# Ledger of designs, part 7: VH-VL binders against Protein archease

Target 1, 141 residues: Protein archease, of Thermoplasma acidophilum (q9hkc1)
Amino acid sequence: MDSDDNRTLSYEVVDHESDIGVIVYGKTYEELFSNAVYAMADLIVDVSRLKENRKMHEVITGKTPEDIMVNLLSRVLFYLDTYYILYYRITSKYSDGELDAYFYGSEIPEGIEYRNVIKAVTYSDLAVKPEEGYAKIIFDL

## First folded at step 22 (VH-VL)

Design w3 (from u3 with light chain D50K N93D)
Fold by OpenDDE, fold request of step 24:
Structure w3 (fold): chain C 141 residues (1-141), chain A 121 residues (1-121), chain B 107 residues (1-107)
Amino acid sequence: as target 1 above (141 residues)
Amino acid sequence: QVQLQQWGAGLLKPSETLSLTCAVYGGSFRGYFWNWIRQPPGKGLEWIGYIDYTGSTRSNPSLKSRVTLSLDTSKNQFSLKLRSVTAADTAVYYCAREDWIPGVYHGFDYWGQGTLVTVSS
Amino acid sequence: EIVLTQSPATLSLSPGERATLSCRASQSIRKYLNWYQQKPGQAPRLLIYKASNLATGIPARFSGSGSGTDFTLTISSLEPEDFAVYYCQQEDDYPYTFGQGTNLEIK
């Protein structure tokens, strides 16, 4: 975890048929996106056991906040699969249709066990609702 | 072409606060990590810290308690404050851009001209 | 922190000769190593990033190699403007750190 990040993040795990989901909380889109990335990463491995030493920048686009969420989380999975880097912390600025995001994370060291293998981010029961203070995401296992 | 220009007071007394600003021209302020590095006279280089466009920061543990990094996005500027300076903080201070492309990690590709800061009683 | 040790401290060569500079890390940094050139009164200039990639605008006579703990910067044929101080820098872990530098001087 980033030594300059004092955030305490929490999420709820929900069962969805043969899949797995999370409910994250936040009052802004940026908070929800950030917490969702953290939650997904923590479903994959124990994020508390990772030491942040990688970063990158990318703009995520979508027609809706839900699209942004799916694209953002899918991008995290892409980097894990392609570069073996798990990004679990993001800082971002959200505007209509665009998320300007900075990604922070690390490789997964030897000895760390995978908790789940997430194949894809789904639109099932997908909700991004800062006005209600939560987002719900279902992952395909 | 991207250009970094920096400025600030070059003469301080012990216990004062160093304040430097770096302005970015000819390129986007977004998408990069903005760093500060210093170099004592006749010595090597020491990394101070970085700030991203959203204000997220990381700094050298040796200086963390005294360092504050900030942004003025409306001016494409970022700043360094170093509190409680001593003679050991005498150095040329540089701002620099760090470019990280996914899968291809870059170093500091653009630098300011440097600012000599002398701490003397 | 990760310590980078450069060698030699000073390298005396003539134009046209081949220069070989070494940088060793206290632990593996994979390929997260950059090389910089610094001339008197100037800011450092990026030469090589991620161990072996030429930065934009850098002449092809510069090359980098290595991984893990041992890295090398090579200048195939020295030009008069190449005489300067060279630094290696790691970005594998925080804090970022630099080597102490190699002074490449004219013989």
Scores: ipSAE 0.905, ipTM 0.946, lowest interface PAE 0.5, mean pLDDT 95
Fold by OpenDDE, fold request of step 24:
Structure w3 (fold): chain C 141 residues (1-141), chain A 121 residues (1-121), chain B 107 residues (1-107)
Amino acid sequence: as target 1 above (141 residues)
Amino acid sequence: QVQLQQWGAGLLKPSETLSLTCAVYGGSFRGYFWNWIRQPPGKGLEWIGYIDYTGSTRSNPSLKSRVTLSLDTSKNQFSLKLRSVTAADTAVYYCAREDWIPGVYHGFDYWGQGTLVTVSS
Amino acid sequence: EIVLTQSPATLSLSPGERATLSCRASQSIRKYLNWYQQKPGQAPRLLIYKASNLATGIPARFSGSGSGTDFTLTISSLEPEDFAVYYCQQEDDYPYTFGQGTNLEIK
């Protein structure tokens, strides 16, 4: 897939008490992870307003797919906080508790409004179910 | 020690398709971005594009419509195809490894030996 | 695209002298600037990454400095093997681009 391809990704926003969540769709773990990263990033800022110019690689580990999801999204938040780079596109290969992931994104330009400030990824109602075609993630605001 | 070895046809006629392959030895194929760069005779360097291990690519807009990057992960190889070549595509083509670590951006740290591709009628 | 302009086009010096090469970007690229050395018939060799970091195996006589739009490669004391063409390259935005090169030749 060419990084210059425009992809329209749909996700559902769910309310969870004082927090916010998303439901993303996909038939594979990789799709769910990718879509989750996009959705979270889009909750933070309008991703369509970003120009991809940063990339990196990292292996994400976890005992379960849910752990991988939390760790993956937490890493995205970490890089945003630490390096001020928002990674919103991910390509990956998932196998045996390891996600070999390539991250793509950009800094957030001045003038772009923050939609939400996400403090953490939670395990609340967390589900990663490619067999059912969806993942649900709740974020702490 | 990481080594990049590349090969492909060095002589083409106009309108043909350039095809080059680069093989990676002595190191991981994962975790890096695999690039192609070319250099016309006596001129500077032009970035063509990259591909990651998952097959995600990015190409120079000047060549995008004619460029296809691909992988053969089973062989630790990646390839470049450039369609509809003209004399302007005559150059030494290099494959190169790009290492990106957050906070540490390593550039192109390993290069293939280069392949001269000449386009002539 | 971001244009990198190197100066001078040619630099003629003798072994033992100090060499200073300049690279100017058409817009700020922060520190996303690399330097390469290329000798005839060879692939480029990475010298400096992220403006000022010495690549593995590169002699300490090479150093890089700068940020934003102005960058400098310095060779403190030229060795005979240092006479070559030097390129700067930005990785701040796509497409990646190179300077036109500085030819460092022996006087």
Scores: ipSAE 0.902, ipTM 0.946, lowest interface PAE 0.5, mean pLDDT 95
Fold by OpenDDE, look of step 23:
Structure w3 (fold): chain C 141 residues (1-141), chain A 121 residues (1-121), chain B 107 residues (1-107)
Amino acid sequence: as target 1 above (141 residues)
Amino acid sequence: QVQLQQWGAGLLKPSETLSLTCAVYGGSFRGYFWNWIRQPPGKGLEWIGYIDYTGSTRSNPSLKSRVTLSLDTSKNQFSLKLRSVTAADTAVYYCAREDWIPGVYHGFDYWGQGTLVTVSS
Amino acid sequence: EIVLTQSPATLSLSPGERATLSCRASQSIRKYLNWYQQKPGQAPRLLIYKASNLATGIPARFSGSGSGTDFTLTISSLEPEDFAVYYCQQEDDYPYTFGQGTNLEIK
């Protein structure tokens, strides 16, 4: 995959009480994880207004795919809070409860409006189901 | 210590495809970004592009349409192909390692020895 | 793309002297500005990363400073092996770019 591609991703936003969630689609774990990262980032800011200029590598582990999803998205939030870098694109290899992931993103320029402030990734109604072609994630606002 | 060793054909005719390979020794192939840079004789350096362990790539827009980067993870190797070469592609080509970790950054810290590729009729 | 302009194009000095090399960016760089040394027939060698950090194995006589658009590489006291071409390089934005180089030659 060429990182220069202007890939458009469709996801569904779901309301959950006072929180917000997304449904993303994909046929593999890698696709679901990737699309989830994009969707969450896009909930935070309009990702289309960002220009990718940062990258890093990290291995995400978890007992279940759901754990990995929470850990992955939590790491994205961590980097946003700590380093002020929003990673919104990942490429990865998933095997045996381990996600070997490369993260791509950028700082958020001044003047860019924040759509949502996400406090945490939750396990509420969490589902990662490549066999069914979707993942659902609820975020704490 | 980490060592990059590269090889490939050094003499091409116009319109042919440049093909170079870089092998990584003494270190993990996973966890870094693997880059290609070129330098025309007597001139400066031009970044070509990178590939990560998953196969994701980014290349210089000036070369994007002609560049293909690939991996052979079983051999700890990555390769560059540059199509439709002209005399302007004559240069020493280098492979290089790059790491990016928030708070830990080291630029291009390891380089191959370089390969001169001459495009001539 | 971010254009890096180095000055002077050529710097002629003697061993023991202080060398000051400049790199100016066409736009502000956050911090991802690196310096490389290249000797004839060799690959570039990393000297400084993130504007002011000394790379592993590089002598302490090398130092980097600067921010925004203006960066400087300093060699406090030149050794004979320091005469080479020096490049600045940015990774603040794609495509990555290099300066045109400063040739540090012996007077």
Scores: ipSAE 0.888, ipTM 0.943, lowest interface PAE 0.5, mean pLDDT 95
Fold by ESMFold2, look of step 22:
Structure w3 (fold): chain C 141 residues (1-141), chain A 121 residues (1-121), chain B 107 residues (1-107)
Amino acid sequence: as target 1 above (141 residues)
Amino acid sequence: QVQLQQWGAGLLKPSETLSLTCAVYGGSFRGYFWNWIRQPPGKGLEWIGYIDYTGSTRSNPSLKSRVTLSLDTSKNQFSLKLRSVTAADTAVYYCAREDWIPGVYHGFDYWGQGTLVTVSS
Amino acid sequence: EIVLTQSPATLSLSPGERATLSCRASQSIRKYLNWYQQKPGQAPRLLIYKASNLATGIPARFSGSGSGTDFTLTISSLEPEDFAVYYCQQEDDYPYTFGQGTNLEIK
């Protein structure tokens, strides 16, 4: 059908031994970071069952886009573990060494079923390549 | 000290567009959520919506079809447009800063001085 | 949309008395309830956030309590500057909503 319809796909799951990975698509750093946050959140719970009723702001720094990706996703996991808030959508501005990010998400409803328990974001096969249209991230379960 | 100063035309006819601007002094424009709230004379407060530094917005569903929120990051300003006004839109309009630090602090901590907008009948 | 109902609508008291203002939500808002004070011709002033935390610069005679659906603002000993309108406001879900206000008048 139309090639534009294929560009709405936000992520694909990849098997990686006993862990889970994703490939996300996007032509800018901002798109790749946003789609990675969504993909990780959707691996944790069914995001379609959440309201967007929480927000915050953080500046994420790192030497490389890969460092920023790990730090970004690790912050999402931190807020889930500490405050039971799952941020699944970001809007951001990327500049060298810095992601100025506004996070939107939900407090986790009581009794929601978790799809996976993600322990950590890894550097294994990590790639953030907007010039090639993708990012790849492996999660430790 | 953070200060919010607001301005815009205060007298409108029905069907016109309300346009207000708020400037932020003495503090960061990044990292906050910039809100508009209105108060009809002698009545309570109604939240209109907010905008973040990236231009992402959320608006009260009761007004969403008529509301446009925007910002000018070069001037530390954010703006409200409300089109197709009626007498029901007569109110004092406030801009306000919202801070949101999970587990720590939430609220509208700095407010503009208010602008009375009157829509003639 | 979450409706906040404040009571009483008007409270007439004298300086030195204790004021108790109530706010009730149409559904649980956990502790996402703020209180504001507003004097004529002025913008609202944040008093209490997250049900019970004093905002910066607010005197200790102000306190807040409650969770779920029922919340209270208490002023332990009224001073002349405390006579104003008080609003509760919830941040649990969008749209944010305010109560209709309690007018605290000098007797």
Scores: ipSAE 0.806, ipTM 0.905, lowest interface PAE 0.9, mean pLDDT 92
Fold by ESMFold2, fold request of step 24:
Structure w3 (fold): chain C 141 residues (1-141), chain A 121 residues (1-121), chain B 107 residues (1-107)
Amino acid sequence: as target 1 above (141 residues)
Amino acid sequence: QVQLQQWGAGLLKPSETLSLTCAVYGGSFRGYFWNWIRQPPGKGLEWIGYIDYTGSTRSNPSLKSRVTLSLDTSKNQFSLKLRSVTAADTAVYYCAREDWIPGVYHGFDYWGQGTLVTVSS
Amino acid sequence: EIVLTQSPATLSLSPGERATLSCRASQSIRKYLNWYQQKPGQAPRLLIYKASNLATGIPARFSGSGSGTDFTLTISSLEPEDFAVYYCQQEDDYPYTFGQGTNLEIK
C-alpha cells in the first residue's frame, strides 16, 4: 500500500510476522467502529464484489471501547462462520458500555476468493482513540 | 400490542409534496427497520424504502430522486416525503415494521392502517 | 429488479376446498420469499416468511413451500375468512418486490 493511497482509504494494513492488522481513521467512536468493520471485511473478501442485501441489529456491550471493538468484530466473524453472511457496514449509536449497531452486508457467494481467513480478533496493540483520530486492531490468521 | 398509527394530508395537487408520518406504540423503536409501502387503488404493492434508528436509509431506485425518509427518535416517529407528485402517485400508503434475525426470521410483521393519498388530475 | 409472477390471477373455490397459489421469481431468491393476505380496506397481513415458516397467530391450515424460483402457498381447507387477495414478496435483493396478487374468491 503506497503512502499516497492513505488519503482516500478508510484503513491502512499493518503487517505482522504471522498476523495482519489495520489502522482505521475517524473522529468518533461510531466512525472508528464502522471503519473497523469495513476494514476487517475487506481483508476477508473484496467487498466491492458483494451486494448489500442482508441486515440485522445487535447491541454490543463491553466495559471499554476496546472490549466493544473486539466483541463487535467477533460478532461479524461469528455470522460469517455460522450463516455465511459477511456484514461489512454498520451504522450505530455509541454510549458508555454499549454500541447500538445496525449491520449491513451480504451472503457470501459460492466460490468467492477469500483474501484472508481471520480466526480471531486479538487484544494485541489494540487501541480505540477517537481523540487521536484512529483505532488499531490486530487479527489472528 | 405493537401499533403503527399514521397520518398526513390525503388530497394533493400535482407538483406538491406528499408528507406522511407514522408513530410507533406498544413496542421498541430500536432494533427494527421502518418501511413505507404503497398500493395504487385496485393494484399491487410497491416498496418505497426504509430507515433505521440511526437515520440510515434505502429507497426504491424508481422513486429515489423524489423520496426523503426521516425519523424523530424522541417521539418514536418516522416520516415519508415524496416530492413533485403526479396522478400516478395516487395510492394507499402504509408504514410497516421490518425485522431481520439471521437464519431465523424476516418480514413486515406490523403495518399502519394506511392513508389514501389522492393527487388530482 | 426481481419480478414475481403469481398464478392464477383469480382462483374461485368454495369453503372446505384446498387452495394452491403459485409464485415464480425471475431469478433464484433462495428462500427469501414471504406471503401476505389482504382483505378490502385493510393492510396486508404476514402469513408465511422464509418460504415455509408460519407467522405468529396464523392458522395451521396455511402452509408454504418452495425455494429458488418456484413457490407455493397452500390453504388446506378454506374458511370463509380466507377469501382475499394474496401477495408474494421477495427479500433476497433490493428493491423489495411483490407479485401482482391472486384473488381468491368464493365460487
Scores: ipSAE 0.846, ipTM 0.914, lowest interface PAE 0.7, mean pLDDT 92

Design w3 (from u3 with light chain D50K N93D)
Fold by ESMFold2, look of step 23:
Structure w3 (fold): chain C 141 residues (1-141), chain A 121 residues (1-121), chain B 107 residues (1-107)
Amino acid sequence: as target 1 above (141 residues)
Amino acid sequence: QVQLQQWGAGLLKPSETLSLTCAVYGGSFRGYFWNWIRQPPGKGLEWIGYIDYTGSTRSNPSLKSRVTLSLDTSKNQFSLKLRSVTAADTAVYYCAREDWIPGVYHGFDYWGQGTLVTVSS
Amino acid sequence: EIVLTQSPATLSLSPGERATLSCRASQSIRKYLNWYQQKPGQAPRLLIYKASNLATGIPARFSGSGSGTDFTLTISSLEPEDFAVYYCQQEDDYPYTFGQGTNLEIK
């Protein structure tokens, strides 16, 4: 989720040896999941250079919010790898055990510079804490 | 199978607000993109916009300042309002379901019956 | 905004003949093109999606081809129910746009 005209960063980069991670902010599960998708996408390419011309829907399930976060971000990576579509924005409804998510993004333009190649979303230091206002995710490069 | 039924006012005066509602029967309201498309008499089709189950919308830039899209998830209904109408807004208005499966499928596969809206002056 | 130009505007043919309808995009839309059929007083009906795939319940006499900017809808042997207006529509970029239509009329 971004502010019109005057974007503030909704995530901070954290170092983890040879890997990269983010801290994202939000007071609800939906906000944290949305900001995590945006943060991961922005680590891969400069999202400001992308159009929003592709969309889809999936229900993401998991036993915990942390499981849902890993599964959600892993689906974004799957579509990037399989169809060359980077979904960088979601709208969703969270309920226990599932995230009903609508994904919005772009096919990757020819010649775009990749910032990072993310291989996987990890469980390292993984936290999804809306009551504390943040989530933390570490990515495997 | 899936059916879309639409209703709303058919005759308006200039400056009034067009208001249409579409109800979805026989299928899931979740997982799709719910669109409005219009067709002026004897002319082609113009896409107006869509809404998803979470309330997220996108509208044709040519109409965006006057369009409001909304939904009522308890009734499986979605609605179009178009403010400040003129004679140029006279058209048959359709609601339509859009599906999108990356790499496989996209299109408007179910349509409402259409509502003729006439703006008098 | 992506403009779709259909040709011819009107095509007059008899049952049993082959119909060929063209749609040209103002820029590449890859294969993000659909075809619809519309009869008077009715909503459009999806015929072809992703340039060449038959939609559910559409007879095999309909086929689509093309990629990039040039697309074709073919009806191999016209039936009486095929005389209608046909629209192409792109979903490559917003706003979604339609061609102006080809009126396929009985001779």
Scores: ipSAE 0.846, ipTM 0.919, lowest interface PAE 0.7, mean pLDDT 92
Fold by OpenDDE, look of step 22:
Structure w3 (fold): chain C 141 residues (1-141), chain A 121 residues (1-121), chain B 107 residues (1-107)
Amino acid sequence: as target 1 above (141 residues)
Amino acid sequence: QVQLQQWGAGLLKPSETLSLTCAVYGGSFRGYFWNWIRQPPGKGLEWIGYIDYTGSTRSNPSLKSRVTLSLDTSKNQFSLKLRSVTAADTAVYYCAREDWIPGVYHGFDYWGQGTLVTVSS
Amino acid sequence: EIVLTQSPATLSLSPGERATLSCRASQSIRKYLNWYQQKPGQAPRLLIYKASNLATGIPARFSGSGSGTDFTLTISSLEPEDFAVYYCQQEDDYPYTFGQGTNLEIK
């Protein structure tokens, strides 16, 4: 992880049939979204081996927080697939079904091994519950 | 049209704290990265750092320990503080907007007019 | 940090002539290279972004090219207002850095 980012994030990996999931923790939507992005990215590659050098801004919308989570994480996958940039850190403001998000990440350098190939973000057992302090996301491998 | 206007004290003594503010007019404060760049007299440009709308910051390692960037979103303003100044910090300081649209990079497309800060005993 | 070296330090030309400015990076920067123009007493002005894209409002006589470590700013036919200092700048890695500048002066 970049030297300017002193954040220490943790998540739990959960098995779900032939897929993989994560449980992330946070007391706000922003925290949950941020931690989810980190967790997903870290499932893909060891994020600690990346040096942050890319950034961008995008507004993510959805009818529910769960929709926003799926759309957000899907966008991360999209940028990885399309621009070969893995965004693994976001800062954001959540309001009225919109997530105003700043994305931070990097290309994946040569020699970095992929941990998982995530095909899609699913709605299976999807939960975004800041009031309970967690979010759960299942990914399609 | 987007316009950046900046202000702050232009004369400091060594060990004092430089404080500059940049205000954004004619455009959204959201969706961009707000940067500070400085230029010593007769010399080139040095990037200081940026802040996003959420308050996330990154600074040049050469200045990181002395730099604080902040926002006042209610006023569409962002500020730079540089602590413990010396003569080496004498420069024209610029604020600048950085545009990052998904998949598109635009550089520093709008700049403030610059503020000369002179550090002398 | 990534060091950008511009050449020549000074370029003396006349209006109507072609100007070619070089910027060399200490490492590959994936075209995250911008060009700025600065006139005395003014802030820099963006000319080219991401190596070859003309910024809004910039005359077509300006063009950028290059990749990897070698980049070029070209002014096809100099106008009197083009005499200024030109900087290249990279945004491939932190910290962002600028070249030392090329002074384009009138002969």
Scores: ipSAE 0.900, ipTM 0.945, lowest interface PAE 0.5, mean pLDDT 95
Fold by ESMFold2, fold request of step 24:
Structure w3 (fold): chain C 141 residues (1-141), chain A 121 residues (1-121), chain B 107 residues (1-107)
Amino acid sequence: as target 1 above (141 residues)
Amino acid sequence: QVQLQQWGAGLLKPSETLSLTCAVYGGSFRGYFWNWIRQPPGKGLEWIGYIDYTGSTRSNPSLKSRVTLSLDTSKNQFSLKLRSVTAADTAVYYCAREDWIPGVYHGFDYWGQGTLVTVSS
Amino acid sequence: EIVLTQSPATLSLSPGERATLSCRASQSIRKYLNWYQQKPGQAPRLLIYKASNLATGIPARFSGSGSGTDFTLTISSLEPEDFAVYYCQQEDDYPYTFGQGTNLEIK
């Protein structure tokens, strides 16, 4: 009934067969990576219900920006699965082959409603295109 | 071994801006969270805030409107500014390193030597 | 904000005795509690992190226990260098907060 525009959260939801995807907007690699992390996290739980009481740092490597996107989002899923921490905001510095990223998020509260269970980040239709102002990512549910 | 060295002016008038700098030696400046903590004479400790390598910060809500945290990655330094000081801001100020690794995290494991800042009346 | 209450405010003991220092949180902080020692004119020194883990270089006579709201620092047999102020500190939520300290003084 009172739906918010997904783009006020820097993403737009795209249905893809039996899976779900997002389009995120941004004019730099850092913006696209940050908005993708937020979008994936918000597909998992309502991020507005989380506090930001956990942080960490990792360097994410990859041969292409698309590889870095998959690796980045896969690390967020790893920490959720292993430590029950959902990182939903990053700050970062991108250079060719490397994303130096600081992650911010929350331990998942007991009893929180999951919007979706995301199993994996895919390469289907994957695009990271700051020159065109967007990235597109498809997730396996 | 990691060492933090700090400096800045130790005597201020009310309404002036406190400015302190901390330099990091013997370890990585990337990958950690760089904190400021203060201790009024004869009293306990109060956390001020932290900054990461990208310049992202978080500050104690009680001080947030007066605090500016910054860094210089070329010099491995980070700084605290506290505007509009009063006698209540008289304290020893410490810089400190924080490491957060999920599952194994540590507290403030390395501290600067401390800088006494006195705000006159 | 999470308030940490330390007790006693002052603990007077002799070398060789066992010291027990208490920290109580105003809400559950699970195991996100650290202990520090501070001697006059010095920066605090990390002793215990995550309630019970001994920090690097800290003597084995120091130990920590507890979870939730009640935490304890124990020094099994006091040495002369252990007489100092001890602070607990929580990292469960922001702002990070410290207890007001326990002064461990020589009897």
Scores: ipSAE 0.743, ipTM 0.892, lowest interface PAE 1.1, mean pLDDT 91

